# Ledger of designs, part 14: VH-VL binders against o60147

Target 1, 175 residues: o60147
Amino acid sequence: MLEKNKYLYIFRHIQTNQVLLSQGNVLKKTALFQLPYPLQKPVAPNGMRPAKLRKDHWVPLLKVEFPNESMFQSVFMQLLNYRKYRSVQPLTSDLLKLPIPVRRRKIMRQEVPNTIADLADILNKEKFPENSVRLQLSDKSDSEYADWPPSVQIDSEEIKLSRGFREKTTVDEAR

## First folded at step 9 (VH-VL)

Design ja15
Fold by ESMFold2, fold request of step 12:
Structure ja15 (fold): chain C 175 residues (1-175), chain A 120 residues (1-120), chain B 106 residues (1-106)
Amino acid sequence: as target 1 above (175 residues)
Amino acid sequence: QVQLVQSGSELKKPGASVKVSCKASGYTFTSYGMNWVRQAPGQGLEWMGWINTYTGEPTYAQGFTGRFVFSLDTSVSTAYLQISSLKAEDTAVYYCARGTYYMLTGFDYWGQGTLVTVSS
Amino acid sequence: DIQLTQSPSFLSASVGDRVTITCRASQDISSYLAWYQQKPGKAPKLLIYDASTLESGVPSRFSGSGSGTEFTLTISSLQPEDFATYYCQQDYEYPTFGGGTKVEIK
């Protein structure tokens, strides 16, 4: 009963490198609210948040396999707390001086390294058994953003799927 | 102890306006989103939308993009729902409910509800 | 707009009974479903989120299961305080609620 594995799924936007966290292998449409909405002029109302969730724009960054729900919940909630903290912080005066496109790009390009570093920081602080957590990346060089504890086993095989964390279904499609 | 305390019941005439308050305590107000949920007498629950409590950005469900306005006063940890041009069909209990921006844990704390009655 | 259909709308049961309530979604919502309990004159109370995860402080007699389009809430041994209306809610997209299931004493 208590042997069921649990997965954390992390997606990256193909153009902006923004990151979305998911408890399931399918992104829910409301995941976009993880992305900030800057308030200050002259920033557009939805400047860093796309208007729609386009599943073909979000590709696997990594997934983490936990041996049980308790470990998953602990890590996932801590990681979400980093996201929540960043989502409510005011923009710095240095950022506000930048042209809007430059400001957005600077904020967005930190999401991949920040998320990977946060994950590793959390896992280094947790008291998990050696090799109990399996990490699989789409690009193994991304593991270099952090130092990983003995609890983490990095999968030798990269994620091969081109869209989402499920094999693309073959169905008849109208153009 | 997390608490959401709403303003008292309101009796209004058609065409009037009402402003329902939801005062939060026991947590950092700007760390959680605030949702509004409507329940007409004898009916089920209907999500009206939510507001980002740090930025003030509201999001309205379909059907609530007109006469309904969400707002905040973060200095007193209070969210507001304003309904203008009241109609008899607006008679309902209005709940505020705390949620994460990602809705991971569902709506974990609810206000006690505010009954708004619209009668001529 | 994702429609949630609850069955049954009304259920009569005795203390100690095992009760099962179903919620069907109009499309695949993965595991993104929550369950709430509401007593008359009270706000809803969150019981379960992500289909099967119990909210803190909820008695272990409550359990949830399902994925995709069909979900269940089970009360293993009904207690007097469990007579209430139960709602499912999806958050795969903007939230919608099921129509409710009223559980009354037989």
Scores: ipSAE 0.315, ipTM 0.709, lowest interface PAE 3.4, mean pLDDT 84
Fold by OpenDDE, fold request of step 12:
Structure ja15 (fold): chain C 175 residues (1-175), chain A 120 residues (1-120), chain B 106 residues (1-106)
Amino acid sequence: as target 1 above (175 residues)
Amino acid sequence: QVQLVQSGSELKKPGASVKVSCKASGYTFTSYGMNWVRQAPGQGLEWMGWINTYTGEPTYAQGFTGRFVFSLDTSVSTAYLQISSLKAEDTAVYYCARGTYYMLTGFDYWGQGTLVTVSS
Amino acid sequence: DIQLTQSPSFLSASVGDRVTITCRASQDISSYLAWYQQKPGKAPKLLIYDASTLESGVPSRFSGSGSGTEFTLTISSLQPEDFATYYCQQDYEYPTFGGGTKVEIK
């Protein structure tokens, strides 16, 4: 029996490429709180947080298996902090030159590669044992967004999807 | 060590206002959400809502809008619950509880609770 | 909102007894369920999270099981300090609590 609490799943929105982190393969509806609300300080782009979680709009981006829950928690919290940090950074001059709708789209499109890069950076700093972290991607080419430390073993197989766009398991097949 | 310390018991008249504080220590205050839970005498636990300690965004449960206000003073790692226009039915113990909606964990640390009594 | 129904609301037991409390959710909440213990005049204490993971420092006589809509908290051998009220709580959506189960001494 797998210990769900040591698995990190990252989901992306199929249209906006927004990213949600999950402990385990089932998204909480409250996971949306990871996304900026337009009225929050600092002011976020309008419409960044959907009113409701539409599970059919989210697909797994990657899956990470950690040796234990403690390691998972450390990386998970750091990922959230990295994202928060980016959200409060001043916009670059290049972005400011763009119309607001174009700017928003460009920022959202960078969430996936930024998140992957963040994960790699965090894992590089953590210095976990060699091949102790197992990484599986929905698209293997996404691994190219970052340099991975020796602690990370990249799975040759891509994530398979089931109903609701979560990882397909033998249990799911039995349903 | 993680600790949540709440302000002392309150005795108020109907129509008055009360502000309960919850001071956090032993961890990074802005890394975890702060929940508020109400428990009327002899009754069960009722989630009132939470506040995002990083952004300051409050979220209120149904039935806790209007008279209930969550706020923060991050400089002292403190969350506040203000209740205005107090009613007798507001008599309860109010808890602050650390938690996150991002992981599989529950509310792992709680304040000791603050009794608010509303009586004429 | 997701409703959690606990059963029984009250149970009497003796020291050494095996106690089982059930929590039913109005919809599938996966494993996003926690169990709390509350003693009179005290704040709730987290016992189990993720339906079956024991919180640090909690005695091994406590265990949780279940997934989806049916969950159980089990105390393998009831101790004197275990007489209390127990609550289940989900946070798959906005958090809600069960009505509680008071475990009393027989």
Scores: ipSAE 0.472, ipTM 0.833, lowest interface PAE 1.5, mean pLDDT 89
Fold by OpenDDE, fold request of step 12:
Structure ja15 (fold): chain C 175 residues (1-175), chain A 120 residues (1-120), chain B 106 residues (1-106)
Amino acid sequence: as target 1 above (175 residues)
Amino acid sequence: QVQLVQSGSELKKPGASVKVSCKASGYTFTSYGMNWVRQAPGQGLEWMGWINTYTGEPTYAQGFTGRFVFSLDTSVSTAYLQISSLKAEDTAVYYCARGTYYMLTGFDYWGQGTLVTVSS
Amino acid sequence: DIQLTQSPSFLSASVGDRVTITCRASQDISSYLAWYQQKPGKAPKLLIYDASTLESGVPSRFSGSGSGTEFTLTISSLQPEDFATYYCQQDYEYPTFGGGTKVEIK
């Protein structure tokens, strides 16, 4: 039996560093609804949920290959939860002193490292088999944002940067 | 062994409310989202929205806001659809279907459906 | 919303026939297209997801192809149990379904 897609792609916005999760390497329009901020115009630079998906504004941050779909599903849902949880936490007094646009930008800057840390934390808790999860980063230095469990094998090769999406390749599915 | 079992058929008057249940088994309930799909008699399928079973956050499709409420009882792996102020147009079979909103795997498991009939 | 147009709406065929159903999207949906089979009084059953991936347990006589705006479901050799209504569904945006194709006995 053929297994369902077990590849997690995480995209970041090139300006705001907002993060979107994707099963596979093509962003859906509905991916924007992952963001816990209200929908408004203008688009992305103000640190709000963009009204439209501009694929050219998003680049792959990392790719994760899980042992199976169930593990993928679990981690995906948990990542969404972590992000939601952060969004509802009270802001620090220091942040509250900042103008709203500045505050939003500061928060957005932390989305990439927070997401990476979230992923590592989730994987640490899941206790998957050793070297069963394959992690490929667009920038290998991003792996330093977290301590990874033995279940994670970091790929020596960086992912190719493609805005919005990458074409499906035989290599992706053959791994 | 994955199963979604829905509550039985309902007959209601206009203006009444109904609550349909969908009990999941055979998998980790919070690992997969739950969708609701409506099918009027002799008509096609219509996606109503989904609920994140992990966070409890619902998302409603256009046309299904206000009178339609998704909810959960994770302790019994059950999702609920409540419809208030029922109208004749709400007469349909309502399905729960497993699937996470942001994924490409489709709705792989469905409840057997619950017929809700709204009639004077 | 993305509209999916299925053709034909009705199809008469015999056991053993090769059956092809088409689904056209109003805009590019990449491969975010699924196919379902529904029999009277029953819930839909997932056949194909990601445009061409066969769902586990589904007979190999079913296949899906296409990307972008044009998709096809093919039954290589129609079996008695295949007489049903088939729906395409996209979730590139908010999920929508095609109007359905009823495959009937000739």
Scores: ipSAE 0.695, ipTM 0.880, lowest interface PAE 0.8, mean pLDDT 91

Design ja17
Fold by OpenDDE, look of step 11:
Structure ja17 (fold): chain C 175 residues (1-175), chain A 120 residues (1-120), chain B 106 residues (1-106)
Amino acid sequence: as target 1 above (175 residues)
Amino acid sequence: QVQLVQSGSELKKPGASVKVSCKASGYTFTSYGMNWVRQAPGQGLEWMGWINTYTGEPTYAQGFTGRFVFSLDTSVSTAYLQISSLKAEDTAVYYCARGTYYILRGFDYWGQGTLVTVSS
Amino acid sequence: DIQLTQSPSFLSASVGDRVTITCRASQDISSYLAWYQQKPGKAPKLLIYDASTLESGVPSRFSGSGSGTEFTLTISSLQPEDFATYYCQQDYEYPTFGGGTKVEIK
């Protein structure tokens, strides 16, 4: 029963475009821990961690199918590391000139393209077998945010937008 | 090899305080959350909460607020559980357990447990 | 909080027996369930995560199944070292444990 965890789901917030990674097609509440927690506990769309998971505010961005769990785990952890790295980087002078709310919004707008670019970068570095990784996007145009390695096969079909989850398919049920 | 080593057994009187340590090794300490689990004698497991080892943010389960404090010393890869104003009901084995912040795939590594006995 | 109800609380079995433990969640937790084994005086040991994924190093005689609100841990052929207490744990929300199932020698 090994290697069942081979599906990565990425969700975006419909308002803030914040991104959550999920090992399943159903977001769990603890996924919110991926988001930064501000000192004064604001709720989205302040670009921080909401107090509660509102599944209806999250829609699938993409689904990635890996050949095995090992590959999934590697990529998943790296994605988190990339995001963490960005979060602790000093802000550019241009960003610092902006009012805090504007700054936050600008940063959040970059989460989706950054995440996609990160994924592509990670996959490029991993050098997985050709067409071994299957990528399905909710919006095919999002694939343009990055150059994808030969290991990635982009599905011609878009994933259905579902709030906080995706319906199980035969493939998902096999997980 | 991943290891979590906890401090030794404690015997305290009611009203006293105790601080249990959990030293991690064999992995990047700040890459995994640290959970605390309580087990009263002859009872089941109870999740007390966790601490984000990267940010230092603690999260306490219901019933474990106030007298329970999670803390870190990242320089020595150690997590701490402090219990103040100890009560007899706090008598239990306390475990630290490694988990992930974002994808909980169970608690894969556990400390050996620390018995805290509160008795007059 | 999500409540997990395990059944049975106690189970007597013999070596070689097929053992099944159930865990019921108070609400849909998808597949976010883990199983642990605990022996007296020892820390729990992770057996299964994500309802059905076997943790590395765990014997193949252990298996997990289920989704939503009903889950099962199965030991296909009970071994002497398998006599212990087993716990289910959900992490769909803040983690909670089942009450445990003690597997004893018949």
Scores: ipSAE 0.427, ipTM 0.824, lowest interface PAE 1.5, mean pLDDT 88

Design ja20
Fold by OpenDDE, second read of step 10:
Structure ja20 (fold): chain C 175 residues (1-175), chain A 120 residues (1-120), chain B 106 residues (1-106)
Amino acid sequence: as target 1 above (175 residues)
Amino acid sequence: QVQLVQSGSELKKPGASVKVSCKASGYTFTSYGMNWVRQAPGQGLEWMGWINTYTGEPTYAQGFTGRFVFSLDTSVSTAYLQISSLKAEDTAVYYCARGTYYISYGFDYWGQGTLVTVSS
Amino acid sequence: DIQLTQSPSFLSASVGDRVTITCRASQDISSYLAWYQQKPGKAPKLLIYDASTLESGVPSRFSGSGSGTEFTLTISSLQPEDFATYYCQQDYEYPTFGGGTKVEIK
C-alpha cells in the first residue's frame, strides 16, 4: 500500500512569530484558520488571523518526517489541540498587568518555542520507534527549546528559509 | 479495515429535525477529521463542513450555518449531523467522509450515505 | 470560494477508449486537487489526490496531472466498470467540488 505524505511543515510569521502547520511545503489558505478569529478584521501584527494569506510573510520553521501517515495525522491533530488549549488558559497575573497590545506581543513571542515544546511533548508521549522521526530545523538552536525523545533524529543541516514555501527536495518530489 | 457506517434513511416533515450518525471503525477516530457532504437528487457534491474529532470543534461551510450541527461521541467513534427546521430543499443524500481539513489527501473513506427526504 | 469547472459535463465513450476530463480552478490552487468516481447509488470513491497521486487500490489506468488552475484526469483505457460520474475537488480553500463529468457508454 502506497503511503500518503508524512511530512509536516511548520511556518512562522516573520513579524508576529505566529505559527502555522502545513502538510505541504506550500501554504494553503485554510492554514490561516488555525489562528484565532478576530472580532474585527485586523492584520497579522495584531496577533489574530489575517484576512489574507500573504505567503511572503511566512517562513519555514521546521520540517518533520514521520514514520507513517497515521502517526503524522495523530501528531498533527494533537498539535492543533495543544495550541487551542493554551489559548484558553487563564492569563497569568503578570500578563494581566500589561496593556492588551503588549500582552499580545508577549504571547506571540512564545508561539515558536511553545510549538516546538508541544511537538516534543507529543512525540515523547507517542513513544515512536527510535530514530523514526526526522526533524529538520531552520535554526538548529530552536531544538534547544525542548528535550527530544529517542524517536527523534535531528538533522545536522538546516532547512533553507523560503517565504511562503519550501522548495521541494528529492524526497518531496517523490511523493 | 476502515469503515464508515451511517444511519438509515429518514423521512421527515417540514419543520422537523433529523440526526444522522456516522460510526467509524478500523482506525483511530480522533486522528482524522470528519467531513459532511450533501448531494441533492441528481445533483453534484456539496461540502457542508467538517468537525475536528480531537477537539470537537466544528467548521461549517457557507450556507450550512444555523440549522446544521456537527457533533461527536468519541466513546463510540461516532460523528453526528443534526438538521433542524427541515425544508424540502434539504432532501438529499448526506455523506460522512474521513479527512483532515488542513491536510490534503482527499476524502479517502466515505459512509454509504443517508437519504433524508423532507416531504409534507 | 474557489469554483471548479469540469469539462465536458457529459462524455460518451467505448470500452478501450482513452478518456480525458478537465478541471479548471478559478484561481491557483497549487496541487491541492482530488478526483473522485461515483456510481449511481454509491458514495464517491477517491481516485487521485494531490493532483497526481494515485490512491491505493486504484487501477493504474487512472492518472491525474496539472497544477495551478488546470487539471486533468485520464483513463488510459476505459473499462466497463469505469462508466460513472467523476468529480474534481479542491481544498486549497474551503473544499469545493466540480460539477461532475458523466462518462456514458457510446
Scores: ipSAE 0.639, ipTM 0.875, lowest interface PAE 1.0, mean pLDDT 90

Design ja22
Fold by OpenDDE, look of step 11:
Structure ja22 (fold): chain C 175 residues (1-175), chain A 120 residues (1-120), chain B 106 residues (1-106)
Amino acid sequence: as target 1 above (175 residues)
Amino acid sequence: QVQLVQSGSELKKPGASVKVSCKASGYTFTSYGMNWVRQAPGQGLEWMGWINTYTGEPTYAQGFTGRFVFSLDTSVSTAYLQISSLKAEDTAVYYCARGTDWILTGFDYWGQGTLVTVSS
Amino acid sequence: DIQLTQSPSFLSASVGDRVTITCRASQDISSYLAWYQQKPGKAPKLLIYDASTLESGVPSRFSGSGSGTEFTLTISSLQPEDFATYYCQQDYEYPTFGGGTKVEIK
């Protein structure tokens, strides 16, 4: 089994803060299917599903290393289910008071913390072995969005990925 | 009607700085990214990078880091390109071009271009 | 970065000719390719996006085809106003342009 098969990467869109889940550090265009179809021609920053995958518009949010692919797949699918569940929940009265574009932006801004919280919740329920899951964040402060179980060890180092879904190079670091 | 209007031609000496403006109208400025494209005399088009007009975050293409700075003034729907420590090789026409990651279109609207000439 | 190679770099043609320009990508970019026309002293004009979709206002004599790594721009019957330089551009990743194809009068 390839090492990449046990890695979960979560990316965020730099404009909308929408999130995409990826197996491995290369985001596939099919990942866009995680996002809902637009009601009309989409225009940033209102969100929805981009027509194209612009890799330079996505940045890594966190990286999770699982003991094996099976555990990865379980968590991955659960994350998708959590997202789907949230998408069909009624909007709060406060959100309904907002204009549609504003409301959409607000909801999308919550995707990052919600996804992180979901991940923590899933991992808490899974009861994996202590320190068997390694979590690396692009921003350490993002770990504060959730309480993590003993199975998770948070890496002191931040993710070193460029926007192109690859390891940072000297050139990338200069950008 | 969508329009991108850039500032006029510039003549600079090596080592100087220049700031090119691109004023957008006819659409919501913060809904579309703004790209910068360079074209040296008699050469092809070169994407320099883009700036997220909503967040203000710039992204620079390889080779356009350091001396090149993208910025915004959203209050007047204007994007700026600043080039410092100008070199002769910076002589080119610089275009701003509207684009997004949401739609299928490429850069659908362009400024008229700004010629920057660097000469001693 | 993704490299785009256009061919030919120069093309001489006459009014009424069928003109075909090729753009080759260094990797699979699906249909994430656009074509531009640029006349001297003017900004590029978008002709085709998504490999084959004609931009609004562009004459129907222009067409694009291809996917993956091979793309073509076709002008079915060259008009006097079509003499210009044409560029392909990908936006699958960081945008890059082809080297351009100058279509000139024979």
Scores: ipSAE 0.013, ipTM 0.592, lowest interface PAE 8.8, mean pLDDT 86

